# Ledger of designs, part 44: VHH binders against p91247

Target 1, 277 residues: p91247
Amino acid sequence: MAVDMIVEPKWVVQNFGNIRILDASWTFKPKADVAEYKAKYYNKFGVGMNELKNPEYLAEHINGAAHFNFDIAYYPSEDERFTLYTPEEFSSYVKRLGVFNGDHLVIYGRGKDGGMAAASRAYWTFRYYGYTTVSVLNGGIEAFKLAQGVVQSDSKAEGIRCKDAIHFPIGEVCAAKGFKKKTDCDQAFAAKGIKVGDTVVISCGIGLSASAICLAAARSGIVAKLYNGGVHELAYKAPQHLNMRVTLLLHAITVLRCTYIHFTFLYAIVIKIERIV
Short names: E, the ipSAE of ESMFold2; O, the ipSAE of OpenDDE; V2, 0.75 times the mean of E and O plus 0.25 times the DockQ between their complexes.

## First folded at step 17 (VHH; framework vhh_rezetamig_d1)

Design a8 (at its last look DockQ between E and O 0.01; V2 from the best seeds 0.00; counts 0 for: pae E 16.9 > 2, grease 25.6 > 24.2, SAP .737 > .668, placed apart)
Fold by OpenDDE, look of step 17:
Structure a8 (fold): chain B 277 residues (1-277), chain A 128 residues (1-128)
Amino acid sequence: as target 1 above (277 residues)
Amino acid sequence: QLQLQESGPGLVKPSETLSLTCTVSGGSISSGSYYWGWIRQPPGKGLEWIGWIHYSGSTYYNPSLENRVTISVDTSKNQFSLKLSSVTAADTAVYYCAAEPEFITYEELAKLIGTDYRGQGTLVTVSS
């Protein structure tokens, strides 16, 4: 069934009773200790849902929306901030969110860029697990409120760069009110030499900005592949794919004892892939 | 494992419509995370992208072919098809159906190569 990847607030209001809304709001926080998380929360979704509350979601959220909590939906690993559960495990979590087979999921966020980074990350997560009726609410909860949607109340976080990769700031496809127009996004991609028919890999620090850019690219007819591991993994495992600027940045961060986590929301890297004959 | 197989006539007359079908096995078109589409290789030339269809129903065509190309999906048969109208000799090529995943692994990324699934290809000759 044909589903728009990005839906406008008015549409959501009009179809409010026929969709399942998920709040993908996530507040930036350092990666949890891997061992501790594994012991306390890994595949223990009930415990997580009780103990890992999001103040922003609690303060205000779209009426009836469940919180797709990144602190629960994913788990930390040595290589990834948001490691993906097995399909079976994820299904267990999704069921707890009141999502049924066949539901049209509408995912929204809040804050910077209308929350499109987080919403899009959630979108691609559901796509990864084979969900085919998923949309992102353009402009997030703020746009929804302006469209006279009914809400319940709370607040936001930002991203990293690579060598052979095209630097692509999320601001090229997102603004304060959500995704820019398709035409504007088309132009932004074109300006970077990315065209319809190209196959690109998109990555960022922890997968948020990259997700948004991937969604925008998909809307523009660009074959976009999301890399889940992010730029940090590449920096460690394949530094040759990163440009000098990124390398210098990483060194600077190391010297400053800054956690790589703080730079993950601002931009993504886009890598063109050569098609195998 | 995802498998794709092209089928259709190998000979088409000029001005007629080229029709091909791709049968997908090892996965469902309706539930997969792929771009589905077609590419072709004319004799002695490189690969040419024809178009994609996304799960959302959106279609994306090569601008050079946009007015003549239609890609559609039949989920009941787990197939997708290509129609190319008003064909000429220039449309003679080996046609491949392909699926491009929406996600990529580190191993795949490290190679910086396309990891699409493709059929074996089918030669379509345009001749009177």
Scores: ipSAE 0.059, ipTM 0.578, lowest interface PAE 1.9, mean pLDDT 83
Fold by ESMFold2, look of step 17:
Structure a8 (fold): chain B 277 residues (1-277), chain A 128 residues (1-128)
Amino acid sequence: as target 1 above (277 residues)
Amino acid sequence: QLQLQESGPGLVKPSETLSLTCTVSGGSISSGSYYWGWIRQPPGKGLEWIGWIHYSGSTYYNPSLENRVTISVDTSKNQFSLKLSSVTAADTAVYYCAAEPEFITYEELAKLIGTDYRGQGTLVTVSS
């Protein structure tokens, strides 16, 4: 499928649930030592993703966007700063970002030029590898915010617990004729280990199932918070309410689940928390 | 392991019903831990979900299409199907069948890295 090479912020906001967004932000720095990089990071994408953080991306990025990090996506060589990996190696990296064949990718940057240089470099890199369903967001994150797009932050958590997300299908509280009886919904929540007085964050891909589950939870005396941008929004906009284990889990879920989040509108992720956001 | 294959007509006349079938191999619809469903991509546009069916018979449809959509399962043939009534040119798209995991934990998420539970896609054109 052909897609536009350049997309406007309004279009991205309108199509938010139907695209995969990459932040191509790169902070200028001297070229890394070639031998040291080869020994430590070359073709070791997990290590690079853990250790080569970009503070601008962590501080703020478009909701759900993974970071296409130039310090990871390329490697330095004697004659080049940003040497291309083999197609197989590159594929391995972008799969860790939640990019799969057939996704419509939208790449953005930031800075004085609206991020157009960085986003365009990433765009042509994807084209080089034969990935053609890719677009550049005109004007980057700043233009996206002016169009009232949602952004998030990936700061440290402040000590809430989340061992595993609870899968909660909408069918637990709804049937074709509407909401089930309160007592049936009370039992459904109890069966999932959610009781009166618990505080929960409820999210799904686009927020429709989560909205219904939030209403049922409120009727059952459960303190429920709906997040339209997904549970990753809590991890990245209010990190003081999450611990490091939850933050890492949500980041991994967001990266992998971006291809599938729009398919999960019929069930929600419920996380019990000790703090209210 | 799990594989999905779309089949059905590539051309449908306006006002008629679009019918597609998805054949599942490498797993059983009735014993799998998936929702089974349909998505589409109109020319030059993003992916749009159509609906899902659970093996128990529960269905979940995109509200924008719900009055025109029926999704059903035939467990004896290990197939599920899409019927979209009263089609117009706006329904021209590449249609994909797909599987959505019923449960997702960190363990299941880690196993799914790089997995694509989507068929190859089939173009359906609505035209006279």
Scores: ipSAE 0.000, ipTM 0.107, lowest interface PAE 16.9, mean pLDDT 72
ESMFold2 (binder alone), look of step 17: mean pLDDT 82; pTM 0.839

## First folded at step 20 (VHH)

Design g1 (framework vhh_vobarilizumab_d1; at its last look DockQ between E and O 0.25; V2 from the best seeds 0.00; counts 0 for: pae E 11.1 > 2, unsure alone 64.8 < 65, grease 27.9 > 24.2, SAP .783 > .668)
Fold by ESMFold2, look of step 20:
Structure g1 (fold): chain B 277 residues (1-277), chain A 127 residues (1-127)
Amino acid sequence: as target 1 above (277 residues)
Amino acid sequence: EVQLVESGGGLVQPGGSLRLSCAASGFTFSSYYMAWYRQAPGKGRELVAWISYSGSTYYADSVKGRFTISRDNAKNTLYLQMNSLRPEDTAVYYCAAEPEFITYEELAKLISGYDYWGQGTLVTVSS
């Protein structure tokens, strides 16, 4: 479908739940050493995402926005600072950001003139790779805030903090004859860092695996809450709470459609809720 | 808004009994599981017991056989009968209410830091 190249802040606020938002913030810095970058980060997107954090993004970004990080999305070569990956490699990176076919992407920047230069570069990068359902947010995060849009920070640790999602196969608590013994399930939860008195939110593809895991968790004294929308809805509504492992599993489910029902019964996602007083 | 008000705490000698209650309002009580937690001075909050909407119960090993959780859905009230009390049961006891099924809106509230806890009631077991 054809989308506007530039969208206004009020439109983004009104369509907030129906778009995927990327922060294209980039802080000027000297070109990285080509050989060192190649050894450490080239085509190692998980490593780059873990090590190449942007402080401005962490301090404040539009609610739900993933960071399209120029230090990861491109690589330095002898002739260029921002050399393009192959389409397959680029696709691997952006799927880790929660970007899938059919999404309407909205890209923004920050700073003077609304960060339009960085956002526009990211926009044209997506178009280069054939992703045409993409727009730039006019005026960046500053204009979005003036239109009363919601922003968030990843740098503060007060309140309830949502941890990385935990992959939890149903086989950890079930065997051929039904539920495993309570003591076996207690150990399975403990091995995943989930203990008596913890609060968890559990989700899977259609809610069946999550339901069984919720019952086993309740028997083990864990306060388990079943997310009724499933993992696919959570990935759409709140991608910032899904880690690399969950994103890769969602990709595998999509690719293996012929085994879709069987695969969706293999695991649930457990999100541990830590209450910080 | 959700309100949970605990009562029934107090001073009691070892071997004594107390009955805690928790008056609930602002939600459909019969659709929630309810729990008691406790927090001793300088320690983390721990689960004591919970009861499902259908009456299924769980007890921490430290209180099993001594404590009984119950609910009265007609009165929107949760109870904890504590018998054979020991000095190590000394803590602030908290009532908690949690839905078993969460919509996206409820998940968003949980992530944003909304709290479904009462203010607590102090239980002191001392000779």
Scores: ipSAE 0.005, ipTM 0.317, lowest interface PAE 11.1, mean pLDDT 75
Fold by OpenDDE, look of step 20:
Structure g1 (fold): chain B 277 residues (1-277), chain A 127 residues (1-127)
Amino acid sequence: as target 1 above (277 residues)
Amino acid sequence: EVQLVESGGGLVQPGGSLRLSCAASGFTFSSYYMAWYRQAPGKGRELVAWISYSGSTYYADSVKGRFTISRDNAKNTLYLQMNSLRPEDTAVYYCAAEPEFITYEELAKLISGYDYWGQGTLVTVSS
C-alpha cells in the first residue's frame, strides 16, 4: 500500500507501535580513509555499529529507534563519500537495525531544517533498495518531542524490536504524578488495539516499565501477563521459542555485546498471544 | 503438580441455575488468572469468563448478565454462578489457570500452547 512520504509527528505518535523508526542523525566528519575503512568496517556492520557510534543519537533519540548511521550504511570510495552497498550487503545491515520485511519505516533527523536532509537521503536510500513503505518524519526529533513523543538518552544504543508486538510507551499510562486515570489508560490500550479479552504478554528491558504497564492493563480488565525477565533475556535464552510466534530482532550492538545491554526502556512490548483452545 | 478439579455440573431445566466450582492446587492461586471455558458438542472450546488476581472480570457476550465468575483465594477455589440457563449453554465446562507473572519457562510453555486445564464438568440444560 502506498504510504505518505512525509508524516507528521502526531501521526507517528499515534502509530508508534506499528512502525519502525530509524534515526538518520549524522554529524559531519571528514571522509574516512578508503583503505582503512575497507579493512575495518566494509561489510562488517557489527564492528561498525560497535565502534562508530553517533554521540547525538546516544544523547537522545526516539524510543525504540535504531540508528541508521551514514558512517555504516555507506562506505567511502575514491570518488564517493557514501557509496552504496550491494542489495545483499545492505540487507544485512538493515536486518541488524531490526527492520522486518513489510515494516513501515519512519525516518527522522535532527538539527538544521529538522534534519530533513539526512532523513531524506536515508529515505531515498531505502527506496533505492526497493523498500516501498518508507516515510520521513516531518520536523525530526524536535517536532516529535513537541508532539509529546517519547525520547530516550542512551549511552549504549541498544534496542529490541519484536515483530507483531505492540510497542507501548509507559507514558501512555503514567505521568509525572503517577498512573493516569483508568479511563485514560483504557483509551490508550484501545488506541493500540488492546482490548478486554485479549491475552497479552508484556515485557521490557528489566521489567520495570512492563510492570507498570501490566498493572495498568490489569486495572483496565485486560488479561496481561508480565514477563518476569527482560526482553533481552528472552531473546538470548529462547530465540527459538520466540520465532514460533514472535520474531525479535536485536540491534547489532546488543547481539554482539551481550554485556552492554541497555535496560532502561521507556516502553514495553505487548505481545498478543494467540492460542487455540 | 497442578490440579484443577471442576464440580457442580448436572442436568437443569431452562431458566434454572447452577454453581460450578473449581478446586485448584499445585500453584500460587492468587497469582493466576482463572477462567471458565466451555465446549458444546460438535463445537470448539470457547471462553466463558475470566477473573484476574485483582478481581477484574470478563464475560463472553453470550453469558453477560447471567453468569458470574468469582474466586476465593483463601480456598483456592474458582466459581461460576450460572443463572437463567439456556439450552445453548449445554457444554462441558472447563476450569483454566494462567499465570499473570511468567518466567522464561512459563513463557516457553505458553508459546507452545500449554495451559492448565481441568477435566471438565458437564452442564446439560434441557426441558
Scores: ipSAE 0.127, ipTM 0.614, lowest interface PAE 1.5, mean pLDDT 82
ESMFold2 (binder alone), look of step 20: mean pLDDT 79; pTM 0.795

Design g2 (framework vhh_7mjh_2; at its last look DockQ between E and O 0.23; V2 from the best seeds 0.00; counts 0 for: pae E 9.2 > 2, grease 27.2 > 24.2, SAP .756 > .668)
Fold by OpenDDE, look of step 20:
Structure g2 (fold): chain B 277 residues (1-277), chain A 127 residues (1-127)
Amino acid sequence: as target 1 above (277 residues)
Amino acid sequence: EVQLVESGGGLVQPGGSLRLSCAASGFTFSSYYMSWVRQAPGKGLEWIGWISYSGSTYYNPSLKSLVTISRDNSKNTLYLQMNSLRAEDTATYYCAAEPEFITYEELAKLISGYDYWGQGTTVTVSS
């Protein structure tokens, strides 16, 4: 299916639950030693994703966005700063970013020129590997923020996504003073393709956001099921339903920083389950 | 084991009325939302409406004037009253249990195809 190569922030906000967002932010640094990189990180994406984190991305990124890290997505060689992996190897990395077949990828950058250079490089890379539904977010994260998109400032919930799940920010149904009007919530659900009669499971980090969304859904006539264990339990018990990056992060966080996990989820995932009679 | 058994289906003339029942067992009925859905021959599933544990109801706008959902928690039974039936109402009618909370185990089952639906009861509206 044909998609626009460049999408505007407003469009991304409107389609937030139906796209896979990738942060292509990259901070300049000298080329790594070829031999050392080969030994430590070449085709070892799990190791790279744990050790080669980008401070800018960690400080702030679009909510739910995975980091397409140039220090991992490519490898240094004698002649190139960003040598391309084989399709098979790259596919392995992409899977770890929580990209599923058929996803509409929206890639963004930051900083100078709205991060268009990095975003475009990533775009080109995905195109190179045969991905057909790829777009660049015009203006990067800064433009997205101005369009009132949701951003987060940690790596704890990086790229949290379930297969075929809809990301649903709590801000869609809640404002500073509490729940939005029913009509606004109705529209929010409708915009995400959630309707009365759907089999809907809602989950988040610790159940708070999901609970609020469930309540709003109920008011709108949607009987949603709250997943009691939250995304963390799902990541632990059924990592196959989540992207590998998030799974690994969650495991690491659960083990190392249990206290901070609670504040990171500004959105819930909504899983629609098709019932076949 | 969750069991839902629909009954009350049959042949009815246009303009007629019919009351379907759904007998529930194997779960705390009074704690569940209950829904009715139907599937006409050759068509997809159509949601009819639901009733909460407290008796509040919500209906498909297209069917609201023609249907009433009720429940008797003391009998673990869900009801669907249909009036002014038309040929287009010919379908298999299913009741479904809708838990508000789901565990991992339940989620896994659901993903695997487990459903809280009955086998259905067939309604034929014909002269």
Scores: ipSAE 0.186, ipTM 0.645, lowest interface PAE 1.2, mean pLDDT 82
Fold by ESMFold2, look of step 20:
Structure g2 (fold): chain B 277 residues (1-277), chain A 127 residues (1-127)
Amino acid sequence: as target 1 above (277 residues)
Amino acid sequence: EVQLVESGGGLVQPGGSLRLSCAASGFTFSSYYMSWVRQAPGKGLEWIGWISYSGSTYYNPSLKSLVTISRDNSKNTLYLQMNSLRAEDTATYYCAAEPEFITYEELAKLISGYDYWGQGTTVTVSS
């Protein structure tokens, strides 16, 4: 059954008894020690669910929503913060959340971007495993609670640029109410030189903001591919005979670290792929 | 093994219509976004359009009024309807599967020139 990629709060209220709701709330934290995580939590989903609780989820969540916890659903590795389990292992985790074949999953988050970064990451994860009856709740728990009218904010200017890597703030496509209108997002992509029919690879420091930008890009008709890693890992692993400018990509990693320190914007790197020959 | 097989090409008069098909196997077709791309003789690749798993379509603006992309997920088949064909539409037409969430291994294959494309079907528009 095909379902919409993004659903509105009114639709969720109207369909409340016929959907499975997941809270994808995740609080930013340093990457866990790989060896320690492996010893305590790797593939031990019951232990993780008992010990790795999110205070925001516990304090308030949509009635009936289970927590899709990034600290449990993925594991840290040397190369990635959110390394994917095997399909069998992942299935074991999500069954504990009450997710079964045929459910229409609706995933939401919370926070100043309407939770779109976290919800979009979870959305793409389910699609990776072949679960396609999945949607993101636009505007997250705040919009579901029938939040007051919110004035739309303009996207802020770029802070730092790198050649062949496009600096893309999440605020270009998201605001407090969730994703901006499609026409606003279309214009934001066009303003960055990203047009319908371009093939792009999108990455960021930890893989969350890139997820939201990739979902917005798909809605705008851009062939967008979400890289399941950070820009740092990508640059380190780039083969030496790729036609990318390796030195420029390494400079982009350095610049991204600086922009994360300037905390008012969440950024991704967009790399256009040419299919000429 | 991923297989994409285009069919329905051939000779057609200017002003005529053709419907191309792309039969897919070896992957979960209903989970993939799909594209049509063409290459005219001696020219580079030209993107035609992209269709989501649920049927939402996105077209090259210069071709938007001439083409319609559709899919039948129950038959694992992608379609391209072309109308009012012109000599400039003479090309080899390819379908492609668009992975949306990629690991490093898939990225490395993409960068090294590996694509999920079919062998193509040739459309010739001439009197």
Scores: ipSAE 0.006, ipTM 0.414, lowest interface PAE 9.2, mean pLDDT 75
ESMFold2 (binder alone), look of step 20: mean pLDDT 78; pTM 0.784

Design g3 (framework vhh_7xy4_2; at its last look DockQ between E and O 0.66; V2 from the best seeds 0.00; counts 0 for: pae E 9.0 > 2, SAP .691 > .668)
Fold by ESMFold2, look of step 20:
Structure g3 (fold): chain B 277 residues (1-277), chain A 128 residues (1-128)
Amino acid sequence: as target 1 above (277 residues)
Amino acid sequence: QLQLVESGGGLVQPGGSLRLSCAASGFTFSSYYMAWVRQPHGKGLEYIAWISGSGGSTYYSDSVKGRFTISRDNAKNTLYLQMNSLKPEDTAMYYCAAEPEFITYEELAKLISGYDYKGQGTQVTVSS
């Protein structure tokens, strides 16, 4: 059964008893030691759920919501912070959260962007595993708690920029209430030269900002592909077996290797793919 | 291995209708954008319609909007294109295409290498 990709807080309140809600809150921290994680937590979801608790989730969450914890749902590997489990392993984890086939799953986050980056990452993860009755709660826990009148937020200083890539700040598609209106996002993509029917690969430092931008792009009719490995992995791995017609991607890879900077939540890199006919 | 098989093409008169099907196998169908792409003889590819993995979002090029309808049945792993009010300029080879919504490095490497996720095509000819 088809469900909307993005649902509004009023809809969630009205359908509260008929949906399964997940909190996708994640607190930034460096990648865990791969060997230590493997020994203690890899594919040991009960242990992870007992020991890897998120204090923001524990302090406050939507009533009945289980925590989809990025530090449990993925595992760190040599080259990736958020390496995907096999479908069978992932299924074992989400069943412990009370998620079964047929549930309408609604995912939310928290924070200045309405939690859209974290919720969108979790959304795309469920999509990857073939779970398609899944939606993102627009505006996260803050919007669910009911905003008072006009909500304003200060824009922070711009993050780090990669030369020769399309710079796309998350603020182009998100505001304090959550995702901007579709027409505003359509204009934001067009202003960056990204048109309906373009195929794009979207990446950032750890994939959270890119997840929200990818979801907004999909709503705008752009064939958006979320790169799981982050921009540093792309720069590291892409030279092998490259099609010489992928001109824009090569420029992005070259620029990234010259700058080893701490990427933040502020932007993603959008790489247009030329289709060979 | 990913396989896409188009069917339902043929010869139709202007103003007629035709329904194309695309049978998909070898991947999680519901996690892929699906598209119809056409290529008139001796011309380039035109992406004319696409649909999200869930079927909740659809998009049409201006050349077919209002005349064609894309749909999918995720239980049957089948993509459809209902083509109404056909015109001679709709004459083309029609392909279905599959594009993953969320990619790993392996899938990205295939995309960068120019690997096509489209079938062998089905011919649609609109002529009196």
Scores: ipSAE 0.012, ipTM 0.445, lowest interface PAE 9.0, mean pLDDT 76
Fold by OpenDDE, look of step 20:
Structure g3 (fold): chain B 277 residues (1-277), chain A 128 residues (1-128)
Amino acid sequence: as target 1 above (277 residues)
Amino acid sequence: QLQLVESGGGLVQPGGSLRLSCAASGFTFSSYYMAWVRQPHGKGLEYIAWISGSGGSTYYSDSVKGRFTISRDNAKNTLYLQMNSLKPEDTAMYYCAAEPEFITYEELAKLISGYDYKGQGTQVTVSS
């Protein structure tokens, strides 16, 4: 059964006993050593869950929420910050989170943009693995607290732009309290020449901002695909095929080969795919 | 291997209705946008409708908006197109197409290369 991709805090409060809530809070950190992680944590979810705890989640989380920890849910590789496990491996992890088949997952984050980047990343991850009843809590834990009578504040930051690429900042679709109104997002997409009927691939540094933008795009009726490898992978793998249909990407990739690997998550690159269909 | 099998096409009179189905296999169905594309004889492909993996978002071309409804059953790996108020202009080969929502490098490469994620099609003919 189809569910709303984005749900409001009041809805979550009203449906609190009928949903499975996941905290997707993630604190930015450098990529772990690939070999070390492989040895210690790869497909060892029990070990990871015991040793790789998130202080923010521990300090405060929605009651009953399990932590969908990016440091466990994914693994680092040479090519990707957040490499995806096999469906079987991921399923093993998800089971450990207390998620059952058919659960309506409501995923939230915290912090900047209401935690929409992280929440959306988790959303798309579950979608990738075939989960159909998944929603993002708009505004994250802060919005949820407010819905219950608790008050809290948030702040904004700027990212790096590349010339000759379609850059789409997350701030166009998200604000301090979560996703902007659909109409506002529609306008933002339109302003960038992105319209309903377009097929776009969206990528960013590590896939978080891009995930949020993808979710917003989907809400707005734009066919948006998330590229998991991010702009970094594209930078060195840049296949000959990209030259033919994604000229803008190549220019962006050239610029991104510079040293700012970790700060590009505030901006997503939107690639229009020219297809016959 | 990704497989899409369209069915439900046929001959119908103007104003009539048809319901197309597309059986999908070989991929995680719920992780793909699904679309209906049609190709009139001697003309190019027309993107007429799409639906997100979850089914929460839909798009319609202006040519079919208000008349056609796209839906999906992820439990059955099936895509549907309810076509009402059919017109002669709707006569075409109708294809089911899949587009990944979340793509790997390999999938991106396929997408860029023009990899065809559509079935063999089902013929819809609207005629008096």
Scores: ipSAE 0.197, ipTM 0.629, lowest interface PAE 1.7, mean pLDDT 83
ESMFold2 (binder alone), look of step 20: mean pLDDT 79; pTM 0.795

